VH-VL binders against Proteasome subunit beta type-11 (Psmb11). Designs and how they scored, part 30

Target 1, 253 residues: Proteasome subunit beta type-11 (Psmb11), of Mus musculus (Mouse) (q8bg41)
Amino acid sequence: TTTLAFRFRHGVIAAADTRSSCGSYVACPASRKVIPVHQRLLGTTSGTSADCATWYRVLRRELRLRELREGQLPSVAGTAKLLAAMMSCYRGLDLCVATALCGWDHSGPALFYVYSDGTCLQGDIFSVGSGSPYAYGVLDRGYHYDMTIQEAYTLARCAVAHATHRDAYSGGSVDLFHVRESGWEYVSRSDACVLYRELQKARSLEQELEAKACGIYPEPATPQGARECKELFVEQEEVTPEDCAIIMKTETM
Short names: E, the ipSAE of ESMFold2; O, the ipSAE of OpenDDE; V2, 0.75 times the mean of E and O plus 0.25 times the DockQ between their complexes.

## First folded at step 10 (VH-VL; framework fv_zagotenemab)

Design v05 (at its last look DockQ between E and O 0.53; V2 from the best seeds 0.00; counts 0 for: pae E 2.5 > 2)
Fold by ESMFold2, look of step 10:
Structure v05 (fold): chain C 253 residues (1-253), chain A 119 residues (1-119), chain B 112 residues (1-112)
Amino acid sequence: as target 1 above (253 residues)
Amino acid sequence: EVQLVQSGAEVKKPGESLKISCKGSGYSFTSYWIGWVRQMPGKGLEWMGIIYPGDSYTKYEKNFKGQVTISADKSISTAYLQWSSLKASDTAMYYCARLYDEGWYFDLWGQGTLVTVSS
Amino acid sequence: EIVLTQSPGTLSLSPGERATLSCRSSQSLVWSEGDTYLHWYQQKPGQAPRLLIYEVSNRATGIPDRFSGSGSGTDFTLTISRLEPEDFAVYYCQQDTHYPYTFGGGTKVEIK
């Protein structure tokens, strides 16, 4: 199982593999591991979707009771605290070990990790499941809060696809969801094997483009200073070697 | 058997007080919301308000807030609807109903209490 | 407050005919994916309402399969596939997606 979620400028991304295991060693694909809680809130699972369905049903019931009494749904933080409290009260009946709650409330995009022992943590990135170490490797390399929507989608797809390639318990397809101010959207379901192959092709093309750009290396006139890193030399006074930086003219690829 | 049994029909004059009852039996009374519904003669159904007997929390519909009082006595599994001063416009049939919160619908209804207020 | 508009107001039919009743909501009744709290009740003369259909399409216990519900979002339909003499009554839709809970105005199904 590989699940991930991260918070960025345009909301919260949730993604997961669809591999299922239900007492059988070989499982069918199409297990749903990102589950809508309400229109502005998603939850991930750390097991089969069936194991977590009971907890989300109980949570939805409690949220409706809170809405009835208070006139509005709790915040993402309030919902995370509620779920943690409920799980703590029912320790011997756990059907789900860990979840990430992904939402947008009056405080903006919000992401919380909830574990069945009552743990409730706020954060910007969470990954859970046997594939999470591989997902974290990709996330840590590519994550920035200020990502564009397309960059965020690509990062999430890459992270899950790589995890499905390395982790025997992850596979099937990659489900991707995006929580915006207006609510969550189901963005895509993509075959993980196909997606991984496309990522390998893109990586190979990047290496070819970088190798061609690196295929000519002039000998520097001053061994210490090398080439000026700035594209435009409008300065009429000297520039120190430690001030040099490479400025790329082209942003695509 | 699981049921809601309401008090009998009432004939009153304007200005009199009235308290009608809804007794739940065959289930855990304090674990389910009870709603009150008015049906004026020849008209449709109107929600008046709801109560959770477990802690007596009440919530009224805006047109009925201040016009009636909803209460419960959990020791005898009974919800109440009461008026301090009846008006002729209060003539109607009044139902209580239980909210089944696992499916979130009103699955159990009392038989109704007819209240007639006339000079 | 959510307004439920039922149509037609009166439906005059004979036993054996199909009845189709409409309920339209002023706002979406979806609370969350898969949770739409629109219900149908039957009220015979002199009796309390009886739950027929809950959450759009689920028949309550003891309700014959000639009753069915459908719809989504704001538009909902109750269908009685083949009217029996005991089905001539008033039918109400009701929502409890958001407080205050509201009823539609009712559709009277009467014998022609």
Scores: ipSAE 0.453, ipTM 0.729, lowest interface PAE 2.5, mean pLDDT 82
Fold by OpenDDE, look of step 10:
Structure v05 (fold): chain C 253 residues (1-253), chain A 119 residues (1-119), chain B 112 residues (1-112)
Amino acid sequence: as target 1 above (253 residues)
Amino acid sequence: EVQLVQSGAEVKKPGESLKISCKGSGYSFTSYWIGWVRQMPGKGLEWMGIIYPGDSYTKYEKNFKGQVTISADKSISTAYLQWSSLKASDTAMYYCARLYDEGWYFDLWGQGTLVTVSS
Amino acid sequence: EIVLTQSPGTLSLSPGERATLSCRSSQSLVWSEGDTYLHWYQQKPGQAPRLLIYEVSNRATGIPDRFSGSGSGTDFTLTISRLEPEDFAVYYCQQDTHYPYTFGGGTKVEIK
């Protein structure tokens, strides 16, 4: 899994891969790892998809309750703290959920990291999942708060695409979201492999242009062997939508 | 059986006080919000306010704030709507309804209490 | 405050006919993706309201299949595919996406 979010001048970008790793090498269908919580609030998820979905369901319910009582939704910070508090009550259940909660409230765009142990951190850049170290490598080099919207989109795509290239547990497509003052919007879904190739080509072209501009004829880098990304075309067996009936056993607690 | 049972019809004079009741049964009364809805003769439904019997948290619609008091006694699974001083304009059918905990819609309604205020 | 406008105010139809009732909201009732909190109630003469449809399109328990709800954003519709004699009543839409929660003015379905 590779998920990321970062805050910039024009809101918050959230992006994630869509590869679902089921314990066994069975290619699980594309999973949505950026989850809408509210019109102005997104959560990225890493962990068991079922657990994440449950927490967000609980969170939504709690938010509605607070809205009913208080007449307004809590701030993004308040929501993050609420989520952290709820998760902390279940520390004994070996739940491993990491989420980046991003939104826009009266204070502007905000981004929080929330972990199942009750950790809640505010920040400008978060990446969660097995591909996160790779994503951070890209983000740390390219991130600045005053990025244009296009730069931000490109950075997010690049970070996830690079992570999916290196992380065995990440892949599929790159989902990109943008949280604005008006609410979150779905920006795009792109094939991660295609995106990576395009980004590599673009970089190569830029380097060539720079080299030309500097008069430094780089010695032709011997094409290190394009390790054939064996596209394991896992035949998308049409898993009919019926089987994802997550039996939400309403355990009447 | 899951139900809300309201107190009987009331005929009062202007200036009199009134307290009507709504008793829940067949479910955990403290776990569900109770709302009050007014329906004036020949008119639509009006939201008055809600109460959570578990902690007695109460919220009023703006037009009804200070005009009525909503309360609950969880020990007897009963919600109340009361007036300190009735007006002729308070003549209406009053419904209590349970707010469903997963969707905030009214899934259970009392039979209504007709309040008639006449000189 | 969100205003729900129901139309028509009165709908005169015969048994067996299709009824289409509209509820329009002054603002979007979308709370989150997939979550829109508009509900429909039926009130027969001399009776309390009854939940008919919840969250735009879900039939409440015991509600016949001839009742269906649809819509998105600000425009919502209750459809009765074939009116039965017992369906002649007043129908109300209600929203709880935004506080204060509000009811529509109602549509009376009456026998022609």
Scores: ipSAE 0.779, ipTM 0.903, lowest interface PAE 0.8, mean pLDDT 89
ESMFold2 (binder alone), look of step 10: mean pLDDT 90; pTM 0.905

Design v06 (at its last look DockQ between E and O 0.60; V2 from the best seeds 0.00; counts 0 for: pae E 5.0 > 2)
Fold by ESMFold2, look of step 10:
Structure v06 (fold): chain C 253 residues (1-253), chain A 119 residues (1-119), chain B 112 residues (1-112)
Amino acid sequence: as target 1 above (253 residues)
Amino acid sequence: EVQLVQSGAEVKKPGESLKISCKGSGYSFTSYWIGWVRQMPGKGLEWMGIIYPGDSYTKYEKNFKGQVTISADKSISTAYLQWSSLKASDTAMYYCARLEYEGWYFDLWGQGTLVTVSS
Amino acid sequence: EIVLTQSPGTLSLSPGERATLSCRSSQSLVWSEGDTYLHWYQQKPGQAPRLLIYEVSNRATGIPDRFSGSGSGTDFTLTISRLEPEDFAVYYCQQDTHYPYTFGGGTKVEIK
């Protein structure tokens, strides 16, 4: 599994591979790895897809209750803290979910990492799953906050495609989502093998053009700018008995 | 038997006060929202407001805020709709209804209370 | 604030005929992918409303198979495949995707 998300000038990008553990039989109902929470908020999933789908279902119900009581949906940060608090109530149940919440609120584009042990972290870049080391390699080289939309889409596609090539547990297609101020948008689904070959073709063409240009003309010096990474630690929210009671009521069907 | 039973029809004059009731039975009254819905003679349904009896939190639709009071007494599983000073325009059928726990639609309705306000 | 517009206002049909009722929303009723909160109620003369269909297409408990719901986004339809004498009533749609929750104006299905 390879999932990634990053925050940039024009919003938040979320991307993931589509390889499923359901293999040769009916697709698992939790197979999609980028999950809409509401119109301005997405979540990624890694770990067990069933546990993540369950937590997003519970989260949606709680968000609807808070919208009714308070007249508006919580911020991305507030939603992340709520999810972390819910998960913390059940930490002894050996639930393993790692997720990135990608959204846009009054503070602009926002990105939070939430893990099933109750960890809640704000940051500019997150990648999770067995393919994430390979995705980070591409992200580290190409990320900057002021990317154009096309640059961001290319970076996300390249990072996931590279990870699917290197990681045996990642594959299929690359799903790409973009969260803007107006809401999330499903941008594309691209075959990962085709996309990887296109990246190899582009590199081959660039190398071919550079070989031609390296006759008697020296290669111009290229500056290398620093890549910025904004990452903040967020203290885990204290879980109250009321939070646990609400979770128990919500989980009763 | 899960039900909402409302108080009987009322005939009042303008300026009088009125409090009508909605008693829930056969379910956990404090676990579900109760809404009040008005139906003017020959007209459609209008949402008036909603209460969570567990903590008495209320929320009114804009046209009804300040016009009525919604309350509940959880010890007797009863919700109330109250006017301090009735108007002739308050003549209508009033329903209480329960919101379904997992979906926010009315899955249980009271029989209705007809309120007639005339000089 | 979401406005639900039901059409036609009145639908005059004979028993046994197929009825098609429309509900159109001023905004999308999709809360999240796969979660669209539009519901249908039936109100027979002199009676309280009752729930027919919840979340676009799910029949409430005890509702006959002749009632079905469909639609997406902003356009929704209630279909009665074969009208029975007891189906002549007023039908309301209701949304709870966005607060404040609202009802449509109703469609009266009456005998022709």
Scores: ipSAE 0.167, ipTM 0.581, lowest interface PAE 5.0, mean pLDDT 81
Fold by OpenDDE, look of step 10:
Structure v06 (fold): chain C 253 residues (1-253), chain A 119 residues (1-119), chain B 112 residues (1-112)
Amino acid sequence: as target 1 above (253 residues)
Amino acid sequence: EVQLVQSGAEVKKPGESLKISCKGSGYSFTSYWIGWVRQMPGKGLEWMGIIYPGDSYTKYEKNFKGQVTISADKSISTAYLQWSSLKASDTAMYYCARLEYEGWYFDLWGQGTLVTVSS
Amino acid sequence: EIVLTQSPGTLSLSPGERATLSCRSSQSLVWSEGDTYLHWYQQKPGQAPRLLIYEVSNRATGIPDRFSGSGSGTDFTLTISRLEPEDFAVYYCQQDTHYPYTFGGGTKVEIK
């Protein structure tokens, strides 16, 4: 899994791969790892898809309750704290859920990292999942707060695409979201392999242009062998959604 | 049977106080929000306010804040709507209703209490 | 405040006819993807309102199949496929997507 989010001048970008790793190397159907919580709030998810979906369902319920009681939704920060508090109550359950909550409230765009142990951190850049180290490598080099929207989209796509290239547990497509003041929008889905190739080509061209400009004839980099991304077309066996009914018994406290 | 039963019709004069009741039965009274809805004669439905009987948290709609008091006695599964001083304009049908916990729609209604305020 | 406008104010029909009632919201009632909080109630003369449809298209318990709800965003419709004599009533829409939660003005379905 590779998910990322970063805050910039024009809101928050959230992006994720769509590869679902089922314990056995069976290519699970494309999973949505960026989950809408509210019109102005997105959550990225790493962990068991079922667990993540459950938490967001609970979160939505709690948000609605707060809205009823208080007449308004909590801030993004308040939402993150709420989620962290809820998760902390279940620390005894082997639930490993890492999320990035991104949204836009009265204070502007905000991004939080929330972990199942109750950790809640505000920040400008978060990446979660097995591909996150690779994504951070790209993000740290390219991120600046004053990026244009296009630069931000490109950076997010690049980060996920590179991560999917290196991380065995990431792949499929890159989903890209943009949280604006008006709400979140789905920007695009792109094939991760295609995107990576395009990015590599673009970089090569840039390097060639720079080399030409500097008068430095780069020795032809011996094409390190394009390891054929063997598209393991694993046939989409329709896993019927029946089994993941984790009955969270809402114990009425 | 799951039901809300309201107190009977009231005829009052302006300036009098009134407290009407809504009793829940057949379900966990403390687990559901209770709302009060006003319906003036020949008019639509108006949300007045809500109460959570479990902790007595109460919220009023803007037009009804300070005009009425909503309360609950969880020991007898009863919600109340009260006026300290009735006005002729308070003449209406008053409904208590239960809010469903997954959505804030009213899935259970009392039969209504007609309040008539006349000089 | 969200204003729910119901139209028509009065609908005169005969038993067996199809009734189509509109509820328009001043703003989108989408709370989140897949979650739209618009509901329909029926009120017969001299009776309390009764829940008909919740969350746009879900029939409440005991509601006949002839009742259906549809719509998205700001435009919602209650349809009665074939009016029965007992269906002549006032119908209200209600939203709880945005605080304060509000009712529509109602549509009276009356016998022609």
Scores: ipSAE 0.846, ipTM 0.938, lowest interface PAE 0.6, mean pLDDT 89
ESMFold2 (binder alone), look of step 10: mean pLDDT 89; pTM 0.910

Design v07 (from t05 with heavy chain E100P; at its last look DockQ between E and O 0.46; V2 from the best seeds 0.00; counts 0 for: pae E 14.2 > 2)
Fold by ESMFold2, look of step 10:
Structure v07 (fold): chain C 253 residues (1-253), chain A 120 residues (1-120), chain B 112 residues (1-112)
Amino acid sequence: as target 1 above (253 residues)
Amino acid sequence: EVQLVQSGAEVKKPGESLKISCKGSGYSFTSYWIGWVRQMPGKGLEWMGIIYPGDSYTKYEKNFKGQVTISADKSISTAYLQWSSLKASDTAMYYCARLPYDEGWYFDLWGQGTLVTVSS
Amino acid sequence: EIVLTQSPGTLSLSPGERATLSCRSSQSLVWSEGDTYLHWYQQKPGQAPRLLIYEVSNRATGIPDRFSGSGSGTDFTLTISRLEPEDFAVYYCQQDTHYPYTFGGGTKVEIK
């Protein structure tokens, strides 16, 4: 499973793999691992679908009740704290969920990480799931707050596609969502193998053009080997799960 | 079994006060929102406001804020709608209705209605 | 604030005919994929409303299968496949996707 989210000038991007449809397309819902919670709020899922569905059902119910009581859209920070409190109150359950809450509220775009032990962290970039170390590698190299919408979509697609190539438990298609001030939008679903091949082709061409322009510029250290849908070529620097915890951002830039 | 039973029809003069009731039975009264809905003669449904009897939190629709008071007595599982000074324009049918637990903001249970007639 | 426009205002039909009632929303009522919060009520003369359909297409307990709901986005339909004499009533739609939650103006289904 690979999920990611990041905050940028035009909102919040959420993207995830589907672990299905690799090599062929199958009609299926776009919200399998990115789940709408409110008109301007999305959550990602890294637990079982049953675990996530249970928590999101409870969260949706409570958010609607609070919106009616208070007459205001729920804040992302308040929602994150509510979810963390709900998880902390469920003693003895075998629920193990981690999520990134993505939204747009009175304070603008916002992003929080919430884990089932009650942990709640604000940040600009989060990736969750077995593929997250690989996604972080791409995100950390390409992210900046002032990206255009197309740059943000490309970054998210690239990060998930690389993770599906590297992580045995990730695959299928890449789902991409964008949260704007007006609400969330489902942007695309793309086959991860096709997307990975196209992104690697574009990278190779860019490296070719840069080398030609310089004449003496060193060639990149990332050779292209045999290309298979699920095969990984391990020349890139890798980030371990432990390294991700150390280097993750916790503040708005 | 599960029901909302409203107080009987009322005939009042302008300027009089009135408090009508809605008693819930057969379910956990404090765990569900109760809404009040007005239907003027020959007209559609208008949402007036709601109350959560568990903590007495009340929210009024814009046109009804300051015009009526919604309250509840959880010890007897009863919600109330009241006027301090009735007007002829308050002549209508008034329903209480329950929102479902855990899902949806739609009315899954309705009282029989209380006809309020205000005439001089 | 969401305005729900029901059409027609009055539908005159005979028993056994198919009734099609429309409810149009001023904004999309989609909350999330598969979660659209539009509901239908029936009010017979001299009676309280009762819930027919919740969340577009789910029949409430005790409602006959001749009642069905459909639609998406901003356009919704209540269909009564074969009208029975007891079905001549006023029908209201209601949304709870966007606060404040609102009712439509109603469609009266009457005997031709």
Scores: ipSAE 0.000, ipTM 0.425, lowest interface PAE 14.2, mean pLDDT 77
Fold by OpenDDE, look of step 10:
Structure v07 (fold): chain C 253 residues (1-253), chain A 120 residues (1-120), chain B 112 residues (1-112)
Amino acid sequence: as target 1 above (253 residues)
Amino acid sequence: EVQLVQSGAEVKKPGESLKISCKGSGYSFTSYWIGWVRQMPGKGLEWMGIIYPGDSYTKYEKNFKGQVTISADKSISTAYLQWSSLKASDTAMYYCARLPYDEGWYFDLWGQGTLVTVSS
Amino acid sequence: EIVLTQSPGTLSLSPGERATLSCRSSQSLVWSEGDTYLHWYQQKPGQAPRLLIYEVSNRATGIPDRFSGSGSGTDFTLTISRLEPEDFAVYYCQQDTHYPYTFGGGTKVEIK
């Protein structure tokens, strides 16, 4: 899994791969790892998909309750703290859920990291999942708060694409979201492999242009072996939405 | 049996006080919201307000704020709607209904209604 | 305040016919993606209302399959595929996406 979010001048970008790792080597169908919580609030998900979905369901319920009682939704910070508090009550359960909660409230764009142990951190850049170290490598080099929207989109795509290239547990497509003052928007889904190739080509061209400009004829970099991206043609079996009805039987204890 | 049972019909004069009741049974009374709905003769349904019996949190629709009081006694699983001073315009059917907050604030269980007639 | 407009005000039909009732909201009732809080109730003469459909399309317990709800955003529909004699009643839509919670004005389904 590779998920990321970062805050910039024009809101918050959230992006994720769509590869679902089922315990067995079988590439599960494309999963959505950026989850709408509210029209102005997104959460990224890392961990057991079922657990993540449950927490967000609980969170939505709690948010509606608060909205009713208080007349307004809590801030993004308040929401993050609420989620962290809820998760902390279940610390005894081997729940491993990491999320980046991003939104826009009266204070502007905000981004929080929330973990199942009750950790809640505010920040400008978060990446979660097995591919996160790779994503951070890209983000740390390219991130600045004053990025244009296009630069931000490109950076997010690049970070996830690079992560999916290196992380065995990440892949599929790159989902890109943008949280604006008006609410979150779905920006695009792109094939991660195609995107990576395009980005590599673009980088090579830029390097060639720079080399030409500097008069430094780069010695032909010996083509390090293009590890054949084995096109795992995962046949898009139309997973009918019916199967994800995890009937949480509320066992009345 | 899961049910809401309301108090009987009331005939009152203008200026009189009234308190009607809604008793829940067959479910956890403190785990659900109770709403009150007014229906004037030959008219539609009007949301008046809601109460959470668990903590007695109450919220009123704007038009009913200060006009009525909603309360609950969780010890006897009963919600109340009361007027300090009735008006002829208060003549209506009043329903209490249960709201399952975990699924949404829709009314999944209704009382039989209490007819309130205010006539000089 | 959200205004729910139901149309038509009265629908005259015969048993066995299809009934289509509309509820239009003054604003979007989408709280979140996949979460829209519009509900339908049936009220027979001299009786309390009864929940028919919750969250746009979910039938309440004990509601026959001839009742179905659909819609999105601001436009919602209750459909009765084949009217039974017991279906002649007033139908109300209600929203709880936005406070205050509001009801529509109702549609009376009457026998032709």
Scores: ipSAE 0.838, ipTM 0.930, lowest interface PAE 0.7, mean pLDDT 89
ESMFold2 (binder alone), look of step 10: mean pLDDT 90; pTM 0.911

